# VH-VL binders against q95uq1, part 15

Target 1, 197 residues: q95uq1
Amino acid sequence: MSDNHEEESNVPAYVPGKHVSVDQLKQQDAEDEALKRYKESLLGTGVHAPKDDPRKLVIKEMKIQIEGRPDTIYPLDTKELIKEMKTKPFVLKESCHYKITLTFNIQHDIVSGLKQTNTVYRKGIKVSTEKHMLGSFAPQALAHSVTNPRHGWEEAPSGMLARGSYTAKVVFTDDDNEEHLSVEYAFSIKSDWKSDD
Short names: E, the ipSAE of ESMFold2; O, the ipSAE of OpenDDE; V2, 0.75 times the mean of E and O plus 0.25 times the DockQ between their complexes.

## First folded at step 4 (VH-VL)

Design a27 (framework fv_pimurutamab; at its last look DockQ between E and O 0.03; V2 from the best seeds 0.00; counts 0 for: pae E 17.3 > 2, placed apart)
Fold by OpenDDE, look of step 5:
Structure a27 (fold): chain C 197 residues (1-197), chain A 117 residues (1-117), chain B 107 residues (1-107)
Amino acid sequence: as target 1 above (197 residues)
Amino acid sequence: EVQLVESGGGLVQPGGSLRLSCAASGFTVSSNYMHWVRQAPGKGLEWLGVIWSGGDTDYGNEFTSRFTISRDNAKNSLYLQMNSLRAEDTAVYYCATYSSGWPFDYWGQGTMVTVSS
Amino acid sequence: EIVLTQSPATLSLSPGERATLSCRASQSVDSYLAWYQQKPGQAPRLLIKDASKRATGIPARFSGSGSGTDFTLTISSLEPEDFAVYYCQQRDNWPYTFGGGTKVEIK
């Protein structure tokens, strides 16, 4: 009678933080200086959101950083640029070290529990899904930037089976599972930076 | 305005070949994903294949040996070469393009292909 | 391939009634599901993308819901022009696949 104690991996149930609206935050009497600073950090100084843009998250840029190589930057200020990004694949050499930085603005309200989901496809087949908890973001004058991985570098896959063309979809969702942004990009894994293969 | 216009459909004998065309306007074919989809009379929709913006192609497993998707950038046109046609290939053939995050946002009017002896 | 099963095959209703159409996937497609309307002699028209997002120019009476394997298209109040065939479609994996369709007809 081998009592297989399935160690219940007590992964602490991520209790989604209560969505607190900017208006609710403004109404909370900041008796605590720390809370006031937090509110100030969240409420930003007088960032006027465009009245004609109801979006809470507005992507500005995607930057691909590769160790020992120049950065690849995709401006994403318009819908057209977002659409064009997928037509301009970046190249990853197999086994290279890379990271991706996304820059975005938050408008109108606090986005709580922002999560980035990256799905990669090869020839239309899903090959990987990665989820990153980014945190909560408030409207502010300066754009927010998030880098994945947060520390260090990601290693590009290697080998004959890894080489080829890929497409990816990045989706940003909050604690309420509201989708704020979806962008698609493309990349190639090659054996060499110069290989037109 | 995005527009897709299919042509080249008609009557063909079993074992024959046919090349369909899709003329695009309002966008660049080489900068987007282009799909072929068919519909047999009174039946549902069937995806045939895609050409990516990079020029790579992918097909349904049943079509890889007989169907070829290509494009002419100068003509801003998509093509479907069909070989070894069978009676079951009788269908309306549509071209479709990616937009707003979805592969089949825009469709042509379709062109009818009839395979009969 | 991912098989999409639509139900019912035929739905007979009167103008002004609520229509509820179902699409079930053989495996999870997350939210990568769309709904199309097709009228006789016409190409399909995109209604809903990503399970719940209305396409441009689609009336508010059309709504989509669901995730994973179970999806629903709802027409809150049928208009005469809504009597057509409706298809679901997934883009989660190759090959892209469509449901068999639901015909919404006048009772």
Scores: ipSAE 0.005, ipTM 0.539, lowest interface PAE 11.2, mean pLDDT 86
Fold by ESMFold2, look of step 5:
Structure a27 (fold): chain C 197 residues (1-197), chain A 117 residues (1-117), chain B 107 residues (1-107)
Amino acid sequence: as target 1 above (197 residues)
Amino acid sequence: EVQLVESGGGLVQPGGSLRLSCAASGFTVSSNYMHWVRQAPGKGLEWLGVIWSGGDTDYGNEFTSRFTISRDNAKNSLYLQMNSLRAEDTAVYYCATYSSGWPFDYWGQGTMVTVSS
Amino acid sequence: EIVLTQSPATLSLSPGERATLSCRASQSVDSYLAWYQQKPGQAPRLLIKDASKRATGIPARFSGSGSGTDFTLTISSLEPEDFAVYYCQQRDNWPYTFGGGTKVEIK
C-alpha cells in the first residue's frame, strides 16, 4: 500500500516547474494568440472562478464509506461547517472496512504537487501520520474527488485498547509547502454499531 | 526480539511499599500500551492497569488508590509502585503488552511479591 | 465489572481425547474474548484472540467459538503438552477481567 502514484485526471494539467497565476500566465503570453489558446485549453475554464474568494482549494465534502453500512457524509462548504466537524464524530466498528473520499474544487490557480497529510491522535498522542501525493489540479467547474485507499479498503484497528475517541487533522499542501486547507475531524472506534457513546 | 523482564519482588510487611520494574527490549515502552497483571498463588489472573503510550493510566477499581503505574523512557522501563500492601496482594506480578488484535501476547516471567510479617 | 465464569473447574482426560472448555460472561462482550494456556511456573500463552482466531504459531487442534456471553475453547485431540490451566479473558470493557480457569489434567 504506497500512495505516491499520480492520480489519473480528465482535466488539463499545468506544465510542472512553474507556479504562475492564471491571470499572470495570460498576461505573459498576450502577444501570441495561438499559444494563449493552447494554454487555456490545458488550464480548462478556471478564469471564471469567484474573485471574492481567494482560496485555491475549496473542500465540499468528506464521505466515509463503510463496507455493508450506509455512508456518512459531511458537507464542508462553509467555514462554519469545517470548524464544527470535530464536534460530530463518526463511528467505526473495530475491524470494519472503510474508505474516505474528499471532494474539493480548485479555483484561481493551478495547484501543483498537492499532498494530503492526515494525522490521527488518541488521548493527545499522535498515533499515525499518512501522506498521499495527489498530483496537480487545474481550476474547473466540477469538483475533484480523491479516495483513500485508492484500491480496496482500510481496516479499522480492533481490541479494547483501540476502542475510544480519536481526533484527526487533514492538511493539504503543494510543492512549495503552501497550506491550502486544514480540516480537523473526530471519530470513535467501538465494539458494536450500537455501543453507547 | 521482544523481551519483558520483571524485578523488584520480595518479602514485605503489611502496610509496606514496594516498587516493581519491568525492563523492556525489542520495542519502545513509551510508544506502546503496557499492562500489569497479577496472579495469587493457586488462583487466577487479575488485571491491574495500563499505561497508555502518551503516559495516561487506567486501573482496575480496587487498585486506583494504592497502586501507581509509571515509566522511565530513558531506561525503557515500566514500574508499578505498590503502597499500603496487604496479605491479599501476595502474588506473582507480570508486565504484558499487546500486538495486533489487542490481546496480551508478550509477557514477562513474573516477579513474586509476598506480604507477610 | 464483567465476570467470566469458566467451567468445569477441572477436566480430567487422556491424551487423544477432545477437550471442551466453557467461558460465560455476565454481560455481552461481543467477540472480544481471548483464551490463554498456562503451565506451572510459566507466564500465560495466548491461544485464541477475538473469540475464534488462533494466535500465531498455535496448532490447528485449538479452536474457539462463541460470541456475546457464551464461549468455548476446544482441543480436538489432546497432546501430552496440552495438560495445563486455561483462562479466558474479556477485553470488551473496563476493567479487563479473566475467568477463574479450567485445569485440564491427565486422567
Scores: ipSAE 0.000, ipTM 0.409, lowest interface PAE 17.3, mean pLDDT 78
Fold by ESMFold2-Fast, scan of step 4:
Structure a27 (fold): chain C 197 residues (1-197), chain A 117 residues (1-117), chain B 107 residues (1-107)
Amino acid sequence: as target 1 above (197 residues)
Amino acid sequence: EVQLVESGGGLVQPGGSLRLSCAASGFTVSSNYMHWVRQAPGKGLEWLGVIWSGGDTDYGNEFTSRFTISRDNAKNSLYLQMNSLRAEDTAVYYCATYSSGWPFDYWGQGTMVTVSS
Amino acid sequence: EIVLTQSPATLSLSPGERATLSCRASQSVDSYLAWYQQKPGQAPRLLIKDASKRATGIPARFSGSGSGTDFTLTISSLEPEDFAVYYCQQRDNWPYTFGGGTKVEIK
């Protein structure tokens, strides 16, 4: 289960800092070489963001790992790829063990309290809503990676009533309630894997 | 079948620049994540960077200021632009990729870059 | 980053002997571990994926086992062509890291 109250309470308390812009920190030091080097050291080396890309959250891929099965990977780093995700459903077998890994970059500013809200629908009716705190992330050269669950595996539902086709919507927000991204996807729960799955 | 072929390696002086190419066949570069991996003589494999399906790039922290990955989807080719080269950049450079559910299952044969005066 | 530690660094054996290579991860990678073989002057070749599944065309003498943090590559009876460097790689979490390698050399 992704919406685990005990896990949320076990997460160390994080007091949101002031909104910090990596670009603003660097810009402030444009005329002072020593201070510029000091702040570059504080921010870490190799940090950069595209000049023409205003996004703070750029998801590179969403990876679905199912125990004993090949990974399913969805690239999500463009608006076109995000739209296509809904047309590429994945399959979960009843009671299978799975986990989802999100690989992403943060650009421009530190994002405090990044969280995802995942709402699942069946025939247009909301059947569940789960929220996962991902953490606070700074711009850096290497993409961040977060796996849910953090340890072990999540278990897919089972039983005749659980089987069927689902759609879902995941929304990424932060402590300021800024919405960074919304993605729609689809999946099904089946009694067994297809022969070509 | 599926092949990756690197080219562009050679001897360069410290401070110089070099552009490596990786030509793909039997496989579409724009539909996959394309990686560069290097290996210094007698040393292990070191991941350098990736270009994602949408064209965005990520690098290991040591490479961000001097190396740039790009691709040309029409030519089905991957590139590595290397600037301000140092002796420590002497290595065989491989391009590599993977199919969904597989680790790096396709590698080029590598191209040797020697940085020496 | 997940650090992979391979041991021994060098393994000196004769043809026909059994080789056992270890790869240990700094945290669990479940079963998402691969093994590669690299011969001098050649690119790495995928041997094993998901800890125990042989890649297409890989001889049955190669087998992988393990889960979590402890993994083993076994070559049941070394052929002359098997003297090479072997690398493990995890794909459980980004970035996908490699071990330092084990060199299997002839006595």
Scores: ipSAE 0.448, ipTM 0.748, lowest interface PAE 3.4, mean pLDDT 83
ESMFold2 (binder alone), look of step 5: mean pLDDT 89; pTM 0.904

Design a28 (framework fv_pimurutamab)
Fold by ESMFold2-Fast, scan of step 4:
Structure a28 (fold): chain C 197 residues (1-197), chain A 117 residues (1-117), chain B 107 residues (1-107)
Amino acid sequence: as target 1 above (197 residues)
Amino acid sequence: EVQLVESGGGLVQPGGSLRLSCAASGFTVSSYWMHWVRQAPGKGLEWLGVIYSEGSTDYGNEFTSRFTISRDNAKNSLYLQMNSLRAEDTAVYYCATYSSGWPFDYWGQGTMVTVSS
Amino acid sequence: EIVLTQSPATLSLSPGERATLSCRASQSVDSYLAWYQQKPGQAPRLLIKDASNRATGIPARFSGSGSGTDFTLTISSLEPEDFAVYYCQQRDNWPYTFGGGTKVEIK
């Protein structure tokens, strides 16, 4: 039951008795109208995107940066490359400091509140689910770049029980919980780097 | 807000021709892959074909010679030209926009085509 | 073309029961499989895409699983509005084929 908890975690708290003023409703309507007009303009002109590709989110690459090590880069801009990613696992040394950078284009219209939900599995068992807000992005010729964590480094787990092979699934959604992309990948946690790393 | 409305269905005799229309609102058809899908009474869904955003088309193998998909970007509309119609072409015809990389999946209400003497 | 086989053809169940629907592909479609719900007189509605990802607004009781050739749609506890016909569709390559459908009906 893969995405049940991920979607529920993205849902805002229910506030049943909250009253919104007429002025606030008019302001929201004006903002929605402006956004609609902006989106229609982009879709009509094909601004910064080819019209032969219906994707809103095109991940160009995923870069894994490990402190003191060369970067590992996965190109992901085609359906075929995305399918192949899970066959190309990367290695994290226990306690290493790492971060992941996504380089991507937005096509056709703006994406508001782009976020990723990353679920990690070991031996078929769900180990963790993490959610990260990436931001809001508009179509433009120059690719966007977002790094997680935004500041500093993540630390890989350590210990004999943490070592082993993992699989993961990352899902990209926006403020409306519309799903843009899902990618499966694999990695391992090891006590030492391989001799050819 | 986003809406697809099919029209042009009706009763047609075997061997006849018919053109279905699909009017889009709330989005631009030239920016999306537009599909035609049909469903015979009491039967399942059957994919007919697609027109890609750049204008090329692909069809299911049984439809290539008798059916043609086109669009008019100025009218924001999609068309299905059906020729040499047979009784087995009796179905509700849907226009839809979807792809494996696209998060939105919109379908029209369908239009009924009956091929009968 | 890729053939999708759905089973069973008909599920007769009561509200509150769990429904499990199967879709089998004649060759691997990886995770490029969608599930739709269709009610009489209505167009299909997307439920699940990429085998396991719920579409926007779809209740949590619907879940999808599987990869390659074997896929499952599960409705954990049937509500009255869930009695409908369900179709799987592969989106791996054209022709973008559908399964024959599973009708979930009231017992």
Scores: ipSAE 0.000, ipTM 0.410, lowest interface PAE 19.5, mean pLDDT 79

Design a29 (framework fv_pimurutamab)
Fold by ESMFold2-Fast, scan of step 4:
Structure a29 (fold): chain C 197 residues (1-197), chain A 117 residues (1-117), chain B 107 residues (1-107)
Amino acid sequence: as target 1 above (197 residues)
Amino acid sequence: EVQLVESGGGLVQPGGSLRLSCAASGFTVSDYYMHWVRQAPGKGLEWLGVIDSGGSTDYGNEFTSRFTISRDNAKNSLYLQMNSLRAEDTAVYYCATYSSGWPFDYWGQGTMVTVSS
Amino acid sequence: EIVLTQSPATLSLSPGERATLSCRASQSVDSYLAWYQQKPGQAPRLLIKDASKRATGIPARFSGSGSGTDFTLTISSLEPEDFAVYYCQQRDNWPYTFGGGTKVEIK
């Protein structure tokens, strides 16, 4: 018997309708300059999604800022650099003030409701899971930047039981439950700064 | 006609270096992402890395330290520099790209690299 | 990296029979999966992109299906020229990875 799903492969690649991807938007309006310019103004001028790079989310870097100390920056724009991050733990002093900034590009299409789920482990035990909504982002030439917390500083835990080594896994998803990226990293909480920390 | 032609393969001793070339005709390499893929005799396909239209490169995890992808826009050519070669690097090396229909719809014929003493 | 597992490793069939080839991903690749055909001494040839869309010039007997982690390539009625090795590939995330291949051979 024939399977209608097999025949659907003959359908044109682009379906007419209300598509919101950057490439589809520009292609649909190629012969209508006024509409094309209007749509480009909403998405940012000079935006081109690379046709043979499938990534929708490209993290350029993660910056760890600690009040009164130099910034620690992790470039994350390749798979190899993401793997390296876990081997380069950062240190937080008890009760220190810190914040984390992600700098990233969005490619191909608007990502709606980008969120991160950060799970922290200590000695193999899950100690916390936090979810943060980052927002909705369009492809654009200039990188997006999001800091957590959005205002002020986060305070590191304190006490004998808080001190020690931690690992964490952050997963980036969107409103459609697409998983864009997963990153593992490590950190420790100590009673004081070391000379080389 | 769109064509990719690899060259530079041959016999190399373990620990040696070799540079492969991929000459493109019918299109401009700087406008596309260009990929290297290899295949050991009797084995499957293995993606090595890519260079994008801006010149940035990404590699498979095992290749970053020994292999480097580059291009020469004036010669419309792509290169793979291979260092510290091992017997396990014996393979046919292909260059490949996307045109309008993802994924690799254009491949070269391949060039054989044999690493043996 | 995303690991693609193809099964069976070898599929022995006669001309005119239906071939069904599987590709499973270690994590979701959505629909960003392609299928290639390779004959001895030749470069791979693109058959299917985005899980189900045939490439230019590919006969209608080739069809792809699936999404997420489970994908299938079907050849509805094998022709003599279809006896080859078939590879799946994902492009959802870096690095790009290929499956180990399924050899379709004459019984």
Scores: ipSAE 0.000, ipTM 0.397, lowest interface PAE 22.4, mean pLDDT 78

Design a30 (framework fv_pimurutamab)
Fold by ESMFold2-Fast, scan of step 4:
Structure a30 (fold): chain C 197 residues (1-197), chain A 117 residues (1-117), chain B 107 residues (1-107)
Amino acid sequence: as target 1 above (197 residues)
Amino acid sequence: EVQLVESGGGLVQPGGSLRLSCAASGFTFSRYYMHWVRQAPGKGLEWLGVIYEGGETDYGNEFTSRFTISRDNAKNSLYLQMNSLRAEDTAVYYCATYSSGWPFDYWGQGTMVTVSS
Amino acid sequence: EIVLTQSPATLSLSPGERATLSCRASQSVDSYLAWYQQKPGQAPRLLIKDASNRATGIPARFSGSGSGTDFTLTISSLEPEDFAVYYCQQRDDWPYTFGGGTKVEIK
């Protein structure tokens, strides 16, 4: 998601507020009941995948937030939308502050150690590879959300050599090395914002 | 009285595998989240991962492909399977636990893993 | 990941003196900060949870304070058994990270 080489190191992400809910239950001095409720919230009761959908990971959307700019949202819950992603590039202004949120559902079984590997290319040449550990997730009605960075903003690169058009490929895998999804997308780094309106 | 006792550490060659065990007593083991934490000689503490009540796991970065946490509730035992070991994996490995949301209030004594040729 | 920076790296004091240890987070961790004590050859021992709450059996001379990014562990009057390495840990964001430690040693 970033073309800054320093960001190629794995940065863990998690679902916000999970710890607060667990701590709140513990505050009531009902430790065993809190653990049971936490497990039930993680697994969900009566949550069923569509009978004809074998996917374990369903990405609902990818959201790019830029400080002071409207959000860019890519719905990704169908094969057609995933294929169209690379034809709808987003723009990052040099040195702008941004963050990316992935919203998704898990179906059928718990997915352990879900991670994303994001590889960025410029003119067909690999520029960077970033890996992000997302965590382990269970089927539940409410979608999971993971944001990178979790707090604050990430800063876009700057300079004449950084400006240009990029393509990227993100691959989602798990602890069993099962590939769940691959998405190609595009973006540009520019000296000023591109007006789409 | 809560007790955690690690075992299985030793000398392993680079690229090798090792399985650590943690024997728990004094609490309802099956209800607790169990964690692994390591500490390299002269270095600080590093969280490796957790296994939840239902057997689901989460790992810290760099550990997901090489390390696997599992548990056997009938034996009150926690395990860490370590594969493709590297010199930088040389450390004392601790099992630890706490109530949901609380810091680690229960620790084992640790078991030393040395990865060297 | 959230980086915790502890200072000073080493604190040389005599028994009876006050020790003040700092832990700074690269991002806000609210009050989700714990302190541990570790002696050579031993496992860490929990001292303080949620920034300021002493763990069971921890003497009153240990106190924690702070919120957000700046946290302090204070030992009001050092006893001989207090010379050890102290670590802070955050649990606000995954992965749970520890500070580099502060060694409290005899002057």
Scores: ipSAE 0.000, ipTM 0.394, lowest interface PAE 21.8, mean pLDDT 79

Design a31 (framework fv_pimurutamab)
Fold by ESMFold2-Fast, scan of step 4:
Structure a31 (fold): chain C 197 residues (1-197), chain A 117 residues (1-117), chain B 107 residues (1-107)
Amino acid sequence: as target 1 above (197 residues)
Amino acid sequence: EVQLVESGGGLVQPGGSLRLSCAASGFTVSSYYMHWVRQAPGKGLEWLGVIYPGGSTDYGNEFTSRFTISRDNAKNSLYLQMNSLRAEDTAVYYCATYSSGWPFDYWGQGTMVTVSS
Amino acid sequence: EIVLTQSPATLSLSPGERATLSCRASQSVDSYLAWYQQKPGQAPRLLIKDASKRATGIPARFSGSGSGTDFTLTISSLEPEDFAVYYCQQRYDWPYTFGGGTKVEIK
């Protein structure tokens, strides 16, 4: 059996064949609940968006964490940085374990049912499309944070056919089908790490 | 009861490095937004940076290249790594957070860093 | 960044007198303004949040008012323990800036 991300699905990503103990899952859920309770306590603070910034979703950064490797962080809080993202590809070693964290602010109003749709291409051909429900978020002074997968790690593909260069496009929408942001990025799957990685 | 205790301050020469610690009790640091604030002798308070529950950080513009905030969840502690220290970094350094809402309702006692030759 | 200017720098008053402290922002911060009290050798203590909401345990003699660019902290009748330095702070935009402080000293 393998874990599946359908285009219509809001099921969270899981790592195929990865075992996590009941105690580890309970600990992770307790930490997530504490963060949720903390966030709910901030809803009455009356946060005000900066003047002349119409954005409802401002992504501060994307963090790529690879088991046993230093984190790779992409700042994305300006239009220039978002456009440059695709010129700064990251590397995944075959079968490595990784996860991606988004840190972001919500401005002006509550965003209900924030979703991301991630489409991956190779040589211009669509290889996959994954949809993830992130949740509903309110304006607040401090940034929100969401990690995918929520628990454990995602596993990079392996084999000669999987190795190569990829491009991807992620689109953020909500329950009203409003498109908040689109980001293009690039990555490669290699048999080994670079000397500086 | 919530308590924050800073340590690691002292006298350091210009160009040197120091690592400050903030030990928390009564709550779990990984579940809250943890901040560093400093105050130079005879001057006002200056916000330095924050670490979010997810591990991401933000800094004031003057601090991004020389200062790094981190935490150790197993030790329930927050850290500030300070590099390439200058005389103008002489200050009391506080860690701070809040139980609900904002602004800061919990502060440590502060630790003094003196940068001089 | 948003600059907060506190005035006066020093207030010399006697116990029982009313103290009025000003904090002015270089641009509107709406109501996202807090007040802190700091005594020598101690960490700051939160007094007022969201311009006018008294923090838990803070005596009724402390009150905050204002919105936009002009804010006031009032101590209706000074007690001996109220002689301290007071700071305002805004959370409207990053970085979270503080005012320069007002020292309330005994006459």
Scores: ipSAE 0.000, ipTM 0.410, lowest interface PAE 17.4, mean pLDDT 78

Design a32 (framework fv_pimurutamab)
Fold by ESMFold2-Fast, scan of step 4:
Structure a32 (fold): chain C 197 residues (1-197), chain A 117 residues (1-117), chain B 107 residues (1-107)
Amino acid sequence: as target 1 above (197 residues)
Amino acid sequence: EVQLVESGGGLVQPGGSLRLSCAASGFTVSSYYMHWVRQAPGKGLEWLGVIYPGGSTDYGNEFTSRFTISRDNAKNSLYLQMNSLRAEDTAVYYCATYSSGWPFDYWGQGTMVTVSS
Amino acid sequence: EIVLTQSPATLSLSPGERATLSCRASQSVDSYLAWYQQKPGQAPRLLIKDASKRATGIPARFSGSGSGTDFTLTISSLEPEDFAVYYCQQRHEYPWTFGGGTKVEIK
């Protein structure tokens, strides 16, 4: 009996239902069908992810292009290489012009609204946080490529206070706020490039 | 000095398989991006695919189902496994890499694959 | 994929003349464009990288220019050894693609 009275007491109070407009429901259904057809058209290429690799985002490499200098390329296609990234810092000269390109594969399903959040630290103090929207990407045999900035160059800081060692953390998330990958790296800002003796 | 030497080419029947080798000297293949490029007789260059330092591969979309790139770090060599070969796969196959940046500044001499009955 | 269109397909010139070769991309490749020279029976040889930078050992008569979609390779004064096929290649994104080639032949 007590259990019966407790069960009745635990029944949620009646709340009037909310009505979604017919137009809103039709729009949702049309958008869902369009997304499904889009996904089916892309997956029609027959690309399948390895079953032993659960990653949706596989960064194959990160390329740092500096105007007038050879590209610095970090292969990141394994977890071990990602871990080693922070032990292999790159150097930027004060006021140099640079670009960063990511080459990556998407596995298992389409990733919608992929974005990166890059946070830079100096001596444990956060000095900047930048967010960049990369876009939406589908699984395919061929890797995707995204360069930042899309046009022109980014300029490295200058001045005595800007010089020194930095660490950074970049986190990749999507529209559902799912975290796909986090990479830690290091770099230094110096007054000049080292010359040969 | 950096050298790349391809081998394994020859005559193969349509539908057959063939494995090409690329022997490297003067550098360690596991530390570099290694590519395969082909060229049909009298035609232009065509990129086939790449193996990354970590061992991951990428291919042109038309090659994904039939071609596989691999390497043997102990032998300092690269391989291209070719399956379900067609007459249009007749070409010279080159192994190529680069010392810095992305351009191909090192090429092998190529090995000829002929697909015919 | 990015399509590279080279023009002209054949360029007939005499030694000492200037050669101008064009490469156009179907979409922007920024400055990620290389030029190669190929002689019959030989592997290609890198001439120019990043649109305008000469590779090690390449003579000063070879120069590259352009950005985005329009690129040019110029040979200021043709030497006998310069008669060959020239290919452009983009490395902006995979698949890396090559142009169809321009054959520079003796008139």
Scores: ipSAE 0.007, ipTM 0.537, lowest interface PAE 9.5, mean pLDDT 82

